# Designs tried in a protein design chat: VH-VL binders against Ferredoxin-fold anticodon-binding domain-containing protein 1 (FDXACB1). Part 26

Target 1, 94 residues: Ferredoxin-fold anticodon-binding domain-containing protein 1 (FDXACB1), of Homo sapiens (Human) (q9brp7r531to624)
Amino acid sequence: LYPPCYVHDVSFWIDQKKGFDELEFHTVARAVSQDTIISIQFLSRFQHPKTQQVSLCYRLTYQTCDKALTQQQVASMQSQFRKEIQQHLYVIPR
Key: E = the ipSAE of ESMFold2; O = the ipSAE of OpenDDE; V2 = 0.75 times the mean of E and O plus 0.25 times the DockQ between their complexes.

## First folded at step 15 (VH-VL; framework fv_sotevtamab)

Design v2 (from y1 with heavy chain Y101F; at its last look DockQ between E and O 0.93; V2 from the best seeds 0.82)
Fold by OpenDDE, look of step 15:
Structure v2 (fold): chain C 94 residues (1-94), chain A 123 residues (1-123), chain B 112 residues (1-112)
Amino acid sequence: as target 1 above (94 residues)
Amino acid sequence: QVQLVQSGAEVKKPGATVKISCKVSGYTFTDYYMHWVQQAPGKGLEWMGRVDPEDGETKYDPKFQGRVTITADTSTDTAYMELSSLRSEDTAVYYCARDYFPDISYWRYFDYWGQGTLVTVSS
Amino acid sequence: DIVMTQSPDSLAVSLGERATINCKSSQSVLYSPDNKNYLAWYQQKPGQPPKLLIYYASTRESGVPDRFSGSGSGTDFTLTISSLQAEDVAVYYCQQYYGHPTFGQGTKLEQL
């Protein structure tokens, strides 16, 4: 009997001069999720052929054994995460 | 060629404030962050903080947060590091260092350094 | 903060012999977006600022002799001088830039 897991991808544009703080990205993710994120996986890097802007995509997996975790709760945490990274990491969610 | 030239040695009393300058040449000042690194006598290197000369945005190490102010004057291509409430343990050589921007990293390594400025704090 | 620990603190090597300096990070410094280790090595001689030797763990800075090489990945890194020259006597520092920059405590390399 395994607890349910929820997977969400997040993509965002980065500021190429400021750069992307992956360490802080992980920190914010775990804080917003209240440590229900069990995996953060880098998926891909994309550079727009015309604008040359760079976007990154990560996969976040949510799961917990000590409390009930619903899809709605995870969706809410994911939404909050997108807001937090936009405020703190110089990124623009896609 | 790239050059970072710092101001001369300083002697200060505890509680005083010191401001060191770092004038750059040989590259576009606003294209690179300027960092400051502390090195106590016979000790290692400690990152203090950095400034983006283009917009003045700064990041500081928590150890120095509240006492250090890093600024940049684009009209003179000069970066500054101001350290207040000086203590004896602030006696050190302070380096300005230009970063090199590797790909899309947020934090950087340093390809060019100033010659260093000795700050002596003594009563 | 990512803590960098070098080993040894000091070593003496004969001219022409290999010198090896190790550096460990408290956590991985592998940057996912470009799959590179954000680790640099510096050389510092008395009265001088540090000089960049290696970045991305294994890429030599321009002008650096090929006897200097960097290797490693994740949390364990090594700087190697294949054949020590007299001018290589200095203190060497590793530095990670995955998080806010932190340096190893330094390794003093002397001539035996």
Scores: ipSAE 0.779, ipTM 0.929, lowest interface PAE 0.6, mean pLDDT 95
Fold by ESMFold2, look of step 15:
Structure v2 (fold): chain C 94 residues (1-94), chain A 123 residues (1-123), chain B 112 residues (1-112)
Amino acid sequence: as target 1 above (94 residues)
Amino acid sequence: QVQLVQSGAEVKKPGATVKISCKVSGYTFTDYYMHWVQQAPGKGLEWMGRVDPEDGETKYDPKFQGRVTITADTSTDTAYMELSSLRSEDTAVYYCARDYFPDISYWRYFDYWGQGTLVTVSS
Amino acid sequence: DIVMTQSPDSLAVSLGERATINCKSSQSVLYSPDNKNYLAWYQQKPGQPPKLLIYYASTRESGVPDRFSGSGSGTDFTLTISSLQAEDVAVYYCQQYYGHPTFGQGTKLEQL
């Protein structure tokens, strides 16, 4: 049987002067989720026509075979992940 | 004409500190990060760290963390790298290098390099 | 750290002949937001600092002769000199900038 998986998208504005560290983004995702994120997929890049700010969107897939994940556990991990990237990656979640 | 001019060669004893300067000209110093790269004799290149001259933010390779201090003085358009507690394995040529400020990436490649500064650590 | 491995460590090539240097990264250096490989090539002659040749894996820096070309994607990259000149004798380094900059060990190119 396949374990349940949960898919959540995250989008955020970046600081174009400092830049976006995609490798560190992956590292923070794995740390916050205790490695339950099995896939991180880039979805889109958007530039706001008035402000010129750039936004990125990624898709996170949560799954584990050795423990049952609940919807609430994943929602908590996603919420914490949004906080961590804001604090450490020069981004503002949308 | 972009130029990065480093201070001259130094001979140091183990346990000492060295501070190398890198004076820039031909561009706006605060628009680009300044990196430092070590090349031991007959060896390859190893990134040490960098500074953003605009706000002084630094990032260091863990190998050098705690011993290296990279600074920028915008009044003289000069970057500095200070390496403390010198050991014989720190004998190397040290380069300052300007990154190119690309699109939206955090890490960059190096488009201009200083001439290098030889530091010899020996008694 | 992303480990960069070059091959060969040394090669000798006759003037006018093709030289090929390979570089492999321990993980992908493709930056998703712009879909570019974050891989650079440098040339270093004795007593000189490194000189940038190629960035984004295949884009030549201004003033670099067109006999230099870069190719590859993901983890496997190649620097090619289509027709060796005497002035091309140097050590060549690949460098990734997807994460903390790391360099290959270098490839010494010699004239036969």
Scores: ipSAE 0.787, ipTM 0.902, lowest interface PAE 0.7, mean pLDDT 91
ESMFold2 (binder alone), look of step 15: mean pLDDT 91; pTM 0.930

Design v3 (from y1 with heavy chain P102G; at its last look DockQ between E and O 0.90; V2 from the best seeds 0.81)
Fold by OpenDDE, look of step 15:
Structure v3 (fold): chain C 94 residues (1-94), chain A 123 residues (1-123), chain B 112 residues (1-112)
Amino acid sequence: as target 1 above (94 residues)
Amino acid sequence: QVQLVQSGAEVKKPGATVKISCKVSGYTFTDYYMHWVQQAPGKGLEWMGRVDPEDGETKYDPKFQGRVTITADTSTDTAYMELSSLRSEDTAVYYCARDYYGDISYWRYFDYWGQGTLVTVSS
Amino acid sequence: DIVMTQSPDSLAVSLGERATINCKSSQSVLYSPDNKNYLAWYQQKPGQPPKLLIYYASTRESGVPDRFSGSGSGTDFTLTISSLQAEDVAVYYCQQYYGHPTFGQGTKLEQL
C-alpha cells in the first residue's frame, strides 16, 4: 500500500521585466510543504493575446510515508504557498 | 551604441569606503538591470549584486551583503557601487555590466560591460 | 548556490586546431518555462572586460565568429572553437543564470 497523494495546480501571472525565479519557486514550495512535496512539474505557459501578460502553471504533488497527510492539510499548505510566492516572487496567483 | 563608462582607479586604506560610478549611454537606463562583478587580480569573476534603475530594487550576493550598496541615479543615467569596510582582499577590478533578459528570465547574462575600475586596498 | 566547474584550467592549442572547454554545473540550469539552458560563455582578454560569446548554451551573440559554438544541456556544457585563431587567445568563462549568477573559475586558452 502506498500513502495517498494529493495533486494541486498553481497558476500565476509574472512580471516580464522582473522575470520568474523558478529556483526560488521550488525552494519556497519545499519550505512551505515541509518536505511533503514529492514532485513539482511545469505544465504550461500562457500569454494573454491582448495584454501580452504571461501566466505559468505548475503541478505540485504531495505525499508522505512517515506521517498522515490529509486533504485539508495539503489544501492549507497550498493556500500558504500561494501567499508565499506572491510575497517572495514577483507573481500574482490566479 | 551602448556604452558603459566607469570612474577611475581608486586607492584606499583598510576600513575605508569606496564608491564607483558607471555612466551609461545608447539605451534607456531604466529598461535594464545594472550588475556589478568583482575580479581579483589573476582570479575569476564574482557577481556582487544588481539594481533595477526603475525602482531601485536590489539583490546582493550573500558574500557582500551588508558591505555593498548598489544604487542608480536616473537623472544622470549612472549606477553606483559602494563597498565599505574595505579589506586587502577587496583589491580587484570591479565591472558594471548591463544584463540582457531573455524570455521571462529572472537572473540574467551580461551583454555589455564597463571598462572596469581598479580598487587597491593597502595600508 | 550553483557551482560552476570548468575543465581544463588551461590548455594550449595550435593554430587551426580545435579547442574544447567544458563546464559543469552543480545542478541543472534548464529553465522550464521556456525550455532553455541558462548558460552563457564569455571571452576575456588581458586588461579588458569579459565579452559575451554564447547565451542559452548554444546561441551566438551578434558579431561572434562562426567558429565559436556552444553545446550541452542540463549540467554539462561545452564551448568549442573549431579552428583556433591567434586572436582567440584569452580566458574563457561559463556562467549560469538559472540562479543568482555564478561563473566558472575560467579556462586559459593559449596558443601552442
Scores: ipSAE 0.766, ipTM 0.927, lowest interface PAE 0.7, mean pLDDT 95
Fold by ESMFold2, look of step 15:
Structure v3 (fold): chain C 94 residues (1-94), chain A 123 residues (1-123), chain B 112 residues (1-112)
Amino acid sequence: as target 1 above (94 residues)
Amino acid sequence: QVQLVQSGAEVKKPGATVKISCKVSGYTFTDYYMHWVQQAPGKGLEWMGRVDPEDGETKYDPKFQGRVTITADTSTDTAYMELSSLRSEDTAVYYCARDYYGDISYWRYFDYWGQGTLVTVSS
Amino acid sequence: DIVMTQSPDSLAVSLGERATINCKSSQSVLYSPDNKNYLAWYQQKPGQPPKLLIYYASTRESGVPDRFSGSGSGTDFTLTISSLQAEDVAVYYCQQYYGHPTFGQGTKLEQL
């Protein structure tokens, strides 16, 4: 009937001087996954009590109509996504 | 008291370059982004770009087609906007604007504005 | 780009009466990490720079009279002046800052 959904979370420290661009985060996610990410959900904001560093966590849901999408392909897209946000969004993945 | 003081009005011919200054006082220049906004006569406001005075990093609106260069000089607490290859459509008032220093957001609203600099491009 | 559309383009209001200006964004301007709408309102009088009135859709900037209020969420926002004063004659702009800044086309508020 429908291909399985794959769910992966991503969390990262932000640069509080530069700030976090959520719109660009969505844009990068769509580009890296070729629009197979169908849902991006904000989960949490955490501030470290000693360092005051802030991290954010989002949940990504991957799904496509084509059965060619495999767990390995999703894992590869997730890995690339983590690299891309580090390069474009002033974040350090956790 | 926060102040943003811009350089005076300019009259230019098509194809020329203009460079407008925005000198700040009453706050730490490197703590805030500086933005530039265009307002053509009788028109609305259009964002042009910004600079981080601390490291010189910039962002520009694509519609200025690489004609705009925004810089900051921390030794004089002055931001600059340079617009090249001027066209008659560039006749406008240009504002510098400071963003509000926010918690974690990348884009912010503008809490202080310069007085504006009229640039007139005519043949 | 996030397109901001204001309505009306112009309105005339008698002193002491209510003025209402609407602003619509082409997509949500809600910033998830703080759950706030990234929308500001500015007032601009002739020959002057814009002046910040409202940020986060409904928070009044310091020194702005209580007669100014903002409301709305998601894509639909409203600036209200509860009792118009003569000094309120100006052009009003909404602006989103969820993405790179874009402004509405402006609403000219005149005294009847």
Scores: ipSAE 0.796, ipTM 0.901, lowest interface PAE 0.6, mean pLDDT 91
ESMFold2 (binder alone), look of step 15: mean pLDDT 91; pTM 0.934

Design v4 (from y1 with light chain D34E; at its last look DockQ between E and O 0.86; V2 from the best seeds 0.79)
Fold by OpenDDE, look of step 15:
Structure v4 (fold): chain C 94 residues (1-94), chain A 123 residues (1-123), chain B 112 residues (1-112)
Amino acid sequence: as target 1 above (94 residues)
Amino acid sequence: QVQLVQSGAEVKKPGATVKISCKVSGYTFTDYYMHWVQQAPGKGLEWMGRVDPEDGETKYDPKFQGRVTITADTSTDTAYMELSSLRSEDTAVYYCARDYYPDISYWRYFDYWGQGTLVTVSS
Amino acid sequence: DIVMTQSPDSLAVSLGERATINCKSSQSVLYSPENKNYLAWYQQKPGQPPKLLIYYASTRESGVPDRFSGSGSGTDFTLTISSLQAEDVAVYYCQQYYGHPTFGQGTKLEQL
């Protein structure tokens, strides 16, 4: 018997001068998710051919065994996560 | 050529405040972060913090948070490091260091360094 | 904080011989988006500031002699001097920049 898992991808533009703090990214993700994120996987890097801006995409997997986790709860956490990384990591969610 | 020139040695008493300067030349001051690194006599290197001269944004190591203030004056291409509430253990050589950042790294390594400023804290 | 640990603390090597310095990080410093290890090496001589030798674990800074090389990935890194010269006597530091910068404790390289 396995609890349900929910997968969400997040993509965002990077400020090339400020850079991207992946360590903080993980920290914020786990904090916002209340430690229900069991996996954070880098998926892809994209550089816009005209603007040269860099975008990153990560996959977040949510799962917990000690409480019921719904799609709505995860969606809410994902939304909050997008807000947090925009405020703290100098990124712009796509 | 890139040059970072720091102010001269300082002698301070415990509880005092010291402010060290780092004047740059040979590159655009606002294009690179300026970092400060502490090295106690005969010891290793400790990152203290950095400033983005372009917007004044700073990051500090928690060890120095609350006592250190790093600033940049773009009109004179000079970075400053102010350390307050000085203790004997603050006796050290302090370096300013320019970072370099290929790709999209947030934290940095340091390609050019000032000559260092000795700060001696003694009663 | 990511803790950097160098080994050995000191070593003596004869001129012309290989010098090897190791550096371990408490966690991986591999940055996946760029597939780069955020690890640098510095050389510091008495009375001088550190000098950048290697960045991204294996890329030699301009002007650095070919005898200096960096290798490793994840948590284990190595600085190698293929043939020690007299001017290579110094203290060497590794530094990670995956998190806020932290340095190894340093390795004193002396001539045997």
Scores: ipSAE 0.762, ipTM 0.927, lowest interface PAE 0.7, mean pLDDT 95
Fold by ESMFold2, look of step 15:
Structure v4 (fold): chain C 94 residues (1-94), chain A 123 residues (1-123), chain B 112 residues (1-112)
Amino acid sequence: as target 1 above (94 residues)
Amino acid sequence: QVQLVQSGAEVKKPGATVKISCKVSGYTFTDYYMHWVQQAPGKGLEWMGRVDPEDGETKYDPKFQGRVTITADTSTDTAYMELSSLRSEDTAVYYCARDYYPDISYWRYFDYWGQGTLVTVSS
Amino acid sequence: DIVMTQSPDSLAVSLGERATINCKSSQSVLYSPENKNYLAWYQQKPGQPPKLLIYYASTRESGVPDRFSGSGSGTDFTLTISSLQAEDVAVYYCQQYYGHPTFGQGTKLEQL
């Protein structure tokens, strides 16, 4: 039996003057999830046609090899992650 | 013509503080980050930190955190690097370097460098 | 931190011959939003600051002769000088800018 696997996307607007630190994004994800995130996949870059703001979208895959994660545990990690990237990365989550 | 002109060589004793200036010309000082890089004699390059001259935000390498202060004075278009509690191992050439902004990246590469400032720490 | 390791530490090449310098990163330096490898190469001659040669792993800076080329991806990168000239005697550094900047230890290129 394989443990449950949860997939959640995160998207956010960046601060184009400061720029986006992808390495720090990975570091924050690892820290908040306590290594439960096993995959981080870049999905897309979008530039808003009116404002010229840029947003990015990543796909996060949560899984452990021991006890199964619950949907509530993953939702809590995802919520905290969105909060942490806003604090550390000059981003505004969508 | 982009120029980064650093202050002259200095000789210091252990425990002292040094402050090096980097005066820029030929571009808008607040549009680019200013970085500082250490090169000990016969050794490679080590990034020390950087400042955003527009708002004064800094980032430092943990190796230098607590001893280095990097500042920018937009009234004189001059960046400064101050290194305290000097040790003999801090004997090096120190460079200011401008990054370049071609995309949405947070970190960048260095297109213009100052001439370097030799700091010698001896007792 | 991303560790950059160059090889060889020194290299001697005859005029007109090819010189090859390798650089390996401890992790990928591919910046996903731009799909570019965040790697630069610098030349440093005695008593001078470093001079930018290559960025994005393979793009030559303006004014750099076309005998200089960069290649590679992921974690393995190469600087090639197709036909060595006397003025190319220098120390060469790779640098990543995917995270906070770190440099290779340098490769000293000498004339045989």
Scores: ipSAE 0.756, ipTM 0.898, lowest interface PAE 0.8, mean pLDDT 91
ESMFold2 (binder alone), look of step 15: mean pLDDT 91; pTM 0.932

Design v5 (from y1 with heavy chain E54D; at its last read DockQ between E and O 0.90; V2 from the best seeds 0.86)
Fold by OpenDDE, fold request of step 19:
Structure v5 (fold): chain C 94 residues (1-94), chain A 123 residues (1-123), chain B 112 residues (1-112)
Amino acid sequence: as target 1 above (94 residues)
Amino acid sequence: QVQLVQSGAEVKKPGATVKISCKVSGYTFTDYYMHWVQQAPGKGLEWMGRVDPDDGETKYDPKFQGRVTITADTSTDTAYMELSSLRSEDTAVYYCARDYYPDISYWRYFDYWGQGTLVTVSS
Amino acid sequence: DIVMTQSPDSLAVSLGERATINCKSSQSVLYSPDNKNYLAWYQQKPGQPPKLLIYYASTRESGVPDRFSGSGSGTDFTLTISSLQAEDVAVYYCQQYYGHPTFGQGTKLEQL
């Protein structure tokens, strides 16, 4: 028996002057998820043709075997993650 | 040409505070972060922290956090590194270093360095 | 913190011979958004500040001789001097900038 996996994507604009700290991004993700994230995958980089702003997209996979992880719990963690990266990183969630 | 010129050598007693300056020229001061790196005699390089001269935002290495203060004066194109509660192990050459970022990185490498400032801490 | 470990600590090479310095990171320094390794190499001579040689693991800084080259990916990197010159005697450092900057302990390159 395998525990269920929940997948959520997150996209955000970065501040090109400040830059994007991917390591901190991973750190924040694991912290807010209470280590239920088993995978963080970079999906794509987009540059707006008019504004030249850069957007990044990552896929987060949640799974745990020591407790019942629900879709609602993951959604809550994802929401908190979006808030945390906005506070910790120079990014704007899309 | 880009130049980073640091203040002269310092001799301090334990518990004292030292403040080193790094004056830049040849580029727009506010366009690049200024970093400080410590190098004890005969040892390697240790990153201490950095400042964004544009808005004064700083980041410090946990090893130095609480004792180091990095600032920038845009009116004089000068960055400063202040280290308090000096101890003998703080005896080292301190370098200011400009970073460079060709894309979207947050942390960066250092393309230009000051000549270094020797700080000697002795009782 | 990402720990950088160089090998060897000291190296003696004859003029005209190849010098190889290795650098390992405790974790990958591959930056996903641009698929580049955030690794730099510096040369430091006595009484001087470090001088940038390589960035993005394999890109030579302007003005750096062609005999210097960087290679590697992920956690394993190498600085190579294809033909050692007398002026290449120095201490070399690798540095990652995937996280807050950390340096290798340095490799002292001497002339044999």
Scores: ipSAE 0.894, ipTM 0.949, lowest interface PAE 0.5, mean pLDDT 96
Fold by ESMFold2, fold request of step 19:
Structure v5 (fold): chain C 94 residues (1-94), chain A 123 residues (1-123), chain B 112 residues (1-112)
Amino acid sequence: as target 1 above (94 residues)
Amino acid sequence: QVQLVQSGAEVKKPGATVKISCKVSGYTFTDYYMHWVQQAPGKGLEWMGRVDPDDGETKYDPKFQGRVTITADTSTDTAYMELSSLRSEDTAVYYCARDYYPDISYWRYFDYWGQGTLVTVSS
Amino acid sequence: DIVMTQSPDSLAVSLGERATINCKSSQSVLYSPDNKNYLAWYQQKPGQPPKLLIYYASTRESGVPDRFSGSGSGTDFTLTISSLQAEDVAVYYCQQYYGHPTFGQGTKLEQL
């Protein structure tokens, strides 16, 4: 048997002067999800051709092997994660 | 070109406070973070913290948090590091260092360093 | 903290010979958004501040002689001096900047 997993992408604009701390991004993900995020994959870097703003996109995979996660629990974790990165990493989701 | 000029050597007693200055020239002070690095005698380099001179935001290494205060005065293009409750193990050379700003990363490497300031803590 | 471990702690090399200094990080220092290894090398001579030699693991800073080269990726990195000169006697530090900066303990390079 394979535990269920949930995949959610997150994209956000960064503050280019402050910069983006990828290590802290991983740390926040682990903390908010209580370690149920088992994979964080960088997907893309986009620079808007007009504004020159930079957006990053990551793929998060949620899974736990010792209990079943519900879709509602994962959605709640994802929502909280978006709030935490906005507060701590100088990013604007979407 | 770019220069980082630090204040002179200091001798302090345990429990005292020291404040070291780092005056910059040759670049726009608010465009780059300013970092402070400790080097104890016979030891390697240890990052203490940094300030964004543009808004005063700081980050500190937990080893020094609570005792270190890093500030920037944009009217004089001078950064400061203040270390309180000095101990004998704080005897070290202290460097200011500018990071380099090439892309979107939060942390960077140091391209220019001050000459260093020796602080001696002795009874 | 990302722990940086250098080896050896010291070495002696004859003039004109190759010197090799290794640096390991406790985790990957690859920054995904630009696909670069966030590792720098510094040279420090007695009584002087550190001098930047290499950044992004393998890019030489301007004015650094071509005999200095950096290589490696992920967690394992190497500084190589292809033909040692007398002025290369110094202590060498690796530093990661993927997270807040941490340095290796230093490698003292001496002339045999």
Scores: ipSAE 0.809, ipTM 0.898, lowest interface PAE 0.6, mean pLDDT 91
ESMFold2, look of step 15: ipSAE 0.800; ipTM 0.903
ESMFold2 (binder alone), look of step 15: mean pLDDT 91; pTM 0.929
OpenDDE, look of step 15: ipSAE 0.832; ipTM 0.939
ESMFold2, look of step 16: ipSAE 0.796; ipTM 0.903
ESMFold2 (binder alone), look of step 16: mean pLDDT 91; pTM 0.932
OpenDDE, look of step 16: ipSAE 0.840; ipTM 0.940
ESMFold2, fold request of step 19: ipSAE 0.793, 0.803; ipTM 0.894, 0.900
ESMFold2 (binder alone), fold request of step 19: mean pLDDT 91, 91, 91; pTM 0.931, 0.931, 0.929
OpenDDE, fold request of step 19: ipSAE 0.891, 0.893; ipTM 0.949, 0.949
ESMFold2, last read: ipSAE 0.807, 0.797, 0.802; ipTM 0.897, 0.890, 0.899
ESMFold2 (binder alone), last read: mean pLDDT 91, 91, 91; pTM 0.930, 0.926, 0.932
OpenDDE, last read: ipSAE 0.890, 0.891, 0.891; ipTM 0.948, 0.949, 0.949

